VHH binders against Probable carboxypeptidase X1 (CPXM1). Designs and how they scored, part 4

Target 1, 162 residues: Probable carboxypeptidase X1 (CPXM1), of Homo sapiens (Human) (q96sm3r113to274)
Amino acid sequence: TGCPPLGLESLRVSDSRLEASSSQSFGLGPHRGRLNIQSGLEDGDLYDGAWCAEEQDADPWFQVDAGHPTRFSGVITQGRNSVWRYDWVTSYKVQFSNDSRTWWGSRNHSSGMDAVFPANSDPETPVLNLLPEPQVARFIRLLPQTWLQGGAPCLRAEILAC

## First folded at step 23 (VHH)

Design m5
Fold by ESMFold2, fold request of step 25:
Structure m5 (fold): chain B 162 residues (1-162), chain A 120 residues (1-120)
Amino acid sequence: as target 1 above (162 residues)
Amino acid sequence: EVQLLESGGGEVQPGGSLRLSCAASGFTFSHYAISWYRQAPGKQREWVSRIYTGGRTKYAESVKGRFTISRDNAKNTLYLQMSSLRAEDTAVYYCARHDYPRGYDAFDIWGQGTLVTVKP
């Protein structure tokens, strides 16, 4: 009933296991989408404080490859808390895959529709969402649906998995 | 409509003080890093000071100890308190919003500028 962190925050999941649909820059790439990662303080460094999709990306997603079949049970998200700009996702969907090509969604039991998870409302506060039903898969995607008005889809995340 | 509007410029004696304001509208001011720049006649525009989202500040060496940047997020206003003014501080002063994905020195919105003249 309580799976531990997969290891985005701890770096147990290496950068090579993180992918995204797009990134605004290298310093806002998927390797920066780890819970509690902090932006650098030096001008011109490559260490911003989240993953951010391109502002024109119509179908943003952030993907984690667990490397093997894994029971996913929950997601924790944060926004972007950067010296340059604050941004955050306000809702997202979750998808799973065994081959990174065919995907299925996390569903509401009562409606049969894809579950939409409330995300963040500020740059820093973590928000936990337990999946309605744990899913066994190799890959998990977070798919931002809404984000801060006038902003960009930015997040940091941790995955709960066994 | 995203805007930055400077005010508070004028004539001042050497050693005097002025306070510049930059009123922001059309965006969430508190979510952005903002800088002051200045341009003297015939010279390149030069960076003066920056304030980041969390309130950390940076200054050009030429103004350290004399100028103070601040922001009032409730009023959507950036300030530059200028003291110990010198003739070389004479310039049009601009505020600018950072557009970080294009680089730390890239800006997407500039004000119209306000003239500061320090008398000889």
Scores: ipSAE 0.468, ipTM 0.792, lowest interface PAE 1.9, mean pLDDT 91
Fold by OpenDDE, look of step 23:
Structure m5 (fold): chain B 162 residues (1-162), chain A 120 residues (1-120)
Amino acid sequence: as target 1 above (162 residues)
Amino acid sequence: EVQLLESGGGEVQPGGSLRLSCAASGFTFSHYAISWYRQAPGKQREWVSRIYTGGRTKYAESVKGRFTISRDNAKNTLYLQMSSLRAEDTAVYYCARHDYPRGYDAFDIWGQGTLVTVKP
């Protein structure tokens, strides 16, 4: 790869650049979808350790605004860090946009179909996926396709970009 | 079907010990925080103890040092080891699965309860 992280974990990417289709609560909002972010430990803590879409959300997505045209090369995903409940995404698609209105998907070389990336199988182990082909765009979305049975689509992420 | 089923209740003398069990089914037990509650005759239900994901525990002041909450994830079973039992510990004991993010005091699954009676 060779591409460094965009800065979700390091907080170089501000909260205002993170959006989502839905959230179960503010404490599980897109600003909590940062790699290695930790849940609060006290009962009254507002923040949990992931972005989680609402369970009734039929087309959940997590969006990162790079702020300018950026060459995306990979994605790292992680499950939910929480003292209350574990959840994680098991597969996702990736889309790109320059205007947040028109989107195109990361395609598989062989099939020409939208690529489905394997994600996590536990709450904490980061899983790296390289894009079949790096894409230049301003916006990138992760679209959970499958997740833990009986759970919700929850993830923490980092984006790799040059 | 998701359910919790308590067992182990019974009659015991003051100062005695008793271990309650809560059998979980229909969900991945280890992925959830679980609490014990109890309700004495004529009183409101009160929180007793909680075990979080990862195994951290918390207790009500009235039972600290006497009760121990634990879990066996391989058996999908929650336990409450009670010692130095007192008359005021007499109650129906319930286990409940936490429903976060609706709140730390929100629950989506309750057991039917098991009766503990402490008397001479």
Scores: ipSAE 0.882, ipTM 0.938, lowest interface PAE 0.4, mean pLDDT 96

## First folded at step 24 (VHH)

Design n1 (from m5 with D99E)
Fold by OpenDDE, fold request of step 25:
Structure n1 (fold): chain B 162 residues (1-162), chain A 120 residues (1-120)
Amino acid sequence: as target 1 above (162 residues)
Amino acid sequence: EVQLLESGGGEVQPGGSLRLSCAASGFTFSHYAISWYRQAPGKQREWVSRIYTGGRTKYAESVKGRFTISRDNAKNTLYLQMSSLRAEDTAVYYCARHEYPRGYDAFDIWGQGTLVTVKP
């Protein structure tokens, strides 16, 4: 370990550097996928406490643009902070890119297959996963594979890089 | 498979008390915000109370101080404890699960309702 956060929680990474395959609403967009971000408390508040892909999204992903080649070493995830509904991702894959067009996956050394990372089992407990091998890339995607039954893939995240 | 079923309605005298239940199946109350609504004869359905995730509650001004919303997560059941009942509380009472993405004004499931009649 020892690699510092990239800056999703601290807002060092600007909103424009966060993208997603889909979003249920603006208030559940990628700019809300920041670790420890909090839901609005009032009725009618636009913002909730996670990125949430649309339920019909067959291949959901959450993307962070580091702005330049960066050595990614780990990921921290949480579920949805919300006064309306709890949701969370239970497993995800990780992909990297230098041009946001060609992607390669984080793979297990033993099997050579894409690694599947265990994620959350409640909305708030942060779960840290170190990558089997740190990767140098500009872009990193989290690809939810499984999530709370009957729900949608929702997460908050921080990326570790050094 | 997802279902809400209200119960506990009946006839009571003014000033009396009554506790309604809303039993859930196919999902867990603890993961959702849930509201009580009511509809009096010849009137529009109106919001009564809401319980958010985490247990925070909100009430319509007309029932504040008299009604209490609560949940038992182990029983997957929502409650509405009504006290100091008035004639104007007469209505069919419904429970409703709030919908994605933010369910302050949308619901994806309703119960069939339970009738509460307040009369001398």
Scores: ipSAE 0.885, ipTM 0.939, lowest interface PAE 0.4, mean pLDDT 96
Fold by ESMFold2, fold request of step 25:
Structure n1 (fold): chain B 162 residues (1-162), chain A 120 residues (1-120)
Amino acid sequence: as target 1 above (162 residues)
Amino acid sequence: EVQLLESGGGEVQPGGSLRLSCAASGFTFSHYAISWYRQAPGKQREWVSRIYTGGRTKYAESVKGRFTISRDNAKNTLYLQMSSLRAEDTAVYYCARHEYPRGYDAFDIWGQGTLVTVKP
């Protein structure tokens, strides 16, 4: 009985509600972190098919502002769609906030530690993670923890929310 | 440790054929678009051909129909099959790895080059 998609893929969530800690370029910005978005095919097209943090970013995050208190129940991720370079996040944590200042994490009930979600192992296959406990908040962050060795933290996402 | 090593260059008569190889090591070859470039004496380096992730190819107008790019991901090797060679094809040929959409930007890795000489 999970919640439906919030609307990253469908564009119901506008670009102005997406933010990130850093981006490798404008064409790899948070507005490209939408599930199933695809790379441009022409060499002059600067838009690629993911959000990618800068490689030197020590604390990468991707943030969605739902605009109001919202019950978050899950996350779907994909890797980078690209004709240039494949990349993907392999694990991430999730944080929530009501004011974008004070954050709390999704926790693993059995261990009491922050939950670490397994993410992707290829560019395209979507991976669903349901939160251990749904959370009511306005903001949600995905915080990549590990990614493809020798690569960069890149993802596309959809959020399940009511 | 990341390396690209070109081979297969040499002298050839006009109209002849030659196959170049580029051996890659120290990175996941199949995850990157890879290109051939060339530099003739006294000229700027120019793009020749590219193979993208997923296998799509593209060619400079000056080599279309005469050159064929391919890759063997299992052997980490890029190839350039050259035919109908002309004097203007004389150059040092390089392979290069791409990082993102701009094909000339952010090349971290270039090979040392292999010389192709087409006799006048």
Scores: ipSAE 0.495, ipTM 0.794, lowest interface PAE 1.6, mean pLDDT 90
Fold by OpenDDE, fold request of step 25:
Structure n1 (fold): chain B 162 residues (1-162), chain A 120 residues (1-120)
Amino acid sequence: as target 1 above (162 residues)
Amino acid sequence: EVQLLESGGGEVQPGGSLRLSCAASGFTFSHYAISWYRQAPGKQREWVSRIYTGGRTKYAESVKGRFTISRDNAKNTLYLQMSSLRAEDTAVYYCARHEYPRGYDAFDIWGQGTLVTVKP
């Protein structure tokens, strides 16, 4: 928590720097995966309050391009803010890349296995996870591993970096 | 299996009251917006009322002030309290789970309906 937010919530990170493996709709696209973003309240509002992968997406991921080599130190996640449906990720992995082609995972020191981070248990409570070891990379991906049964992986996030 | 099951329908006199129930199963009830619809004989199905995830409610103009939608999350049950019933309220009443982002008028689960008949 020693590092400041990268700027998903503050919009310092532009929409073009956010990508995802899939999205249920434009209104649930990666640009909606910003911490504390709110759903539209009107019935016809296209935009909801999270990124949501398609339910059939076998390997969902949410990607942030820091634009330059950046030391990532932590992740904050929330579930879906929505007047229509609640969803949230319950666990995720984290990967890093310098070229968006070759990826390496955040690993536990003890086991050497990819770390699985506990995420949310409700839509709104932010959950902070510090990386076992800060990583320097340009790209960071959140890879939902588990989520609400019968639902889709949906999240809002902030990245900590310095 | 996800399903909705309406109950509470019956015959009532004009000006009377009736409470419908919609029992949800197979999913986390509190996580979804749900609407009541009705279909009168020979007419198209029409929206009646909606309750959103946060508990906010919305009503068709034809039922405002007379109908009240509510939910008991602990019982996984949606309710429609109907008062000052009119002959034109006669219909089969359905509850339906909203499916966003297909649209606010998109639904993935419907109940089988319960008949409400308002007649002298």
Scores: ipSAE 0.885, ipTM 0.938, lowest interface PAE 0.4, mean pLDDT 96
Fold by OpenDDE, look of step 24:
Structure n1 (fold): chain B 162 residues (1-162), chain A 120 residues (1-120)
Amino acid sequence: as target 1 above (162 residues)
Amino acid sequence: EVQLLESGGGEVQPGGSLRLSCAASGFTFSHYAISWYRQAPGKQREWVSRIYTGGRTKYAESVKGRFTISRDNAKNTLYLQMSSLRAEDTAVYYCARHEYPRGYDAFDIWGQGTLVTVKP
């Protein structure tokens, strides 16, 4: 059941289609927000195993450009894979857009409010959330709402679409 | 408040052993890589050992085979077991929490240090 992955983990979605509100470094940029991506193991390695927003970013988001209108149906998230520090998002919202300028949120059917999705409680266990209603759009954003206390909003993700 | 506090320093004879402790508070200890550093009088600070998340360890060549870094996450404590101590091991020893992505030699928290003196 469900829709197949869009291709963050498989690299079907190119790096140029991944964006973010901010990044702590290039090695923690949106291109590192791919499900099951691994950190470097050597001390001088630039790359870590997550996208991480800057601490001063008051409204962090991680964006995927599907390249064309796509029916999004779900999201899978992980925390940060790292030999240096663990971080993870504990909840997030989801928004959609067709032009990357006007956005609408995934909403609960019962309340009509933006849905808040539970995310991770450890760095590695993937957490799947199905959208209350699949949405057709070109762009999808994950908006971290809460994260590990004392930590940073870091995640790896896969998007489900069909 | 995030804090590291070293202890266990003292005087020992060459060939002796000593165990240092670094007590962590104010953060989730197990979620961070931590290093030991030392600074001898009149010399620059020197990296000694590191323990990564997940428990992997690394050592400076000068202490390999003699020092052992370990951690007790339940006690929020980092350890440095030193053996076969030499005069050149004399220094103030510091523990420090790593700050990524600034680099493997970047730290955001340091302890106050504990003095180790190796002399006959």
Scores: ipSAE 0.880, ipTM 0.938, lowest interface PAE 0.4, mean pLDDT 96
Fold by ESMFold2, fold request of step 25:
Structure n1 (fold): chain B 162 residues (1-162), chain A 120 residues (1-120)
Amino acid sequence: as target 1 above (162 residues)
Amino acid sequence: EVQLLESGGGEVQPGGSLRLSCAASGFTFSHYAISWYRQAPGKQREWVSRIYTGGRTKYAESVKGRFTISRDNAKNTLYLQMSSLRAEDTAVYYCARHEYPRGYDAFDIWGQGTLVTVKP
């Protein structure tokens, strides 16, 4: 992959640097969108194992603030870890920004179109996508495009960056 | 349209057995935790048993050792095998699909219920 993990799984990226368009609940918020995070096994534990957008969110996104210009090279995603309900994103786009206001997409330059990355097909198996061209930016967004039929956009992620 | 339909209720003598069924339609049955609940006349609905997405099961203390929950994902059907029935088991039995984990039980999808009457 070339670049190491930014630190979503390891907690080097703090919860305050994660944001999302919406969340179904606090226990499914962006702070739970970290690769390999696990749900609790006991009833009454409100923390599940993913970020999940609200089902009515027409434009879901999950955002990471690297805090400074950073060279992003790849993304790893998983579905939702849960004893209650399976959910996962099946494809996503990626956007970048320096100010969280003006965004540009990762592009497939052979086609001239925004790149669409295949994501997950089960709750646990991680899927790596290398960006077609690494991008230098402060902010990165994952934008779910499709997800499990009858479900919600849910994911856990890690970002590869130098 | 998501639907749950219970069947298999009836009258039974103390110590007897019944098997309840819950037929599911309109969703991917294997992707959800499913539970049995019951409600005696004039009482609040209470949880009886649950089967999780991975097949792990859990039981209320009052039915442990007497009831067995199972699911047949090929038939989209949840079962409750009840044995050693007592008068206190008399209730309308419901199956429920969990919509959200844990703190959102109020959003569960419910069946219409099947009556079990254990004779005095």
Scores: ipSAE 0.461, ipTM 0.782, lowest interface PAE 1.7, mean pLDDT 90
Fold by ESMFold2, fold request of step 25:
Structure n1 (fold): chain B 162 residues (1-162), chain A 120 residues (1-120)
Amino acid sequence: as target 1 above (162 residues)
Amino acid sequence: EVQLLESGGGEVQPGGSLRLSCAASGFTFSHYAISWYRQAPGKQREWVSRIYTGGRTKYAESVKGRFTISRDNAKNTLYLQMSSLRAEDTAVYYCARHEYPRGYDAFDIWGQGTLVTVKP
């Protein structure tokens, strides 16, 4: 508890360490999935304020490579910042890996099943979820499970890690 | 199914006023930027005004001070209040929902538009 931000918002985690299952466009790629990132305000600016997976993506995920074994303790999410279109994820699961190939999930203590975290209900309000148990791994994935009806899985995030 | 239906067009004298409506259905209206465009006979379609998701508005220079865009999110309706109309405002007026992330020029047009004729 009390672990600091890994550095998505601050850019300490570089764009090269962010990956996703898909993106609607480069301007909605994983490099835009950083907490508090904002869309451009000029009409010619193609960068919006979130990562958004493609709507046909059956298993969307957003991945952060911490670069070394890291103790992950929590996740903060926001919806899409945009002058053009609002979207947000309403629930997600979390997975971890040491090699980006073999993954294990964050578990609900009482059920033993994968934990499902409530996410967002508006574009801007950040929502904190502490992991039921901190996990040591190199990679962390957020896996949207539900999102705004008629919309797309879009998020911005920060990761808490010690 | 996404639909936009314009109404309120008609014939007016120079200096007159007219209010256009655009009824939206099939999507969450309040979550999108919406624009008015117009197309005069023999000319390309041109942007007239826009209202963004947060309520900020923007106008083409030719209509600033004469036209006011607004939206009623409870009724899923976009409005264009036109005042001090001139002959060059004669056009078919369209509302359009912006498709992002392709930029502000990406839109879809639903329905037929509504004709505004300002008498010479």
Scores: ipSAE 0.453, ipTM 0.781, lowest interface PAE 1.7, mean pLDDT 89

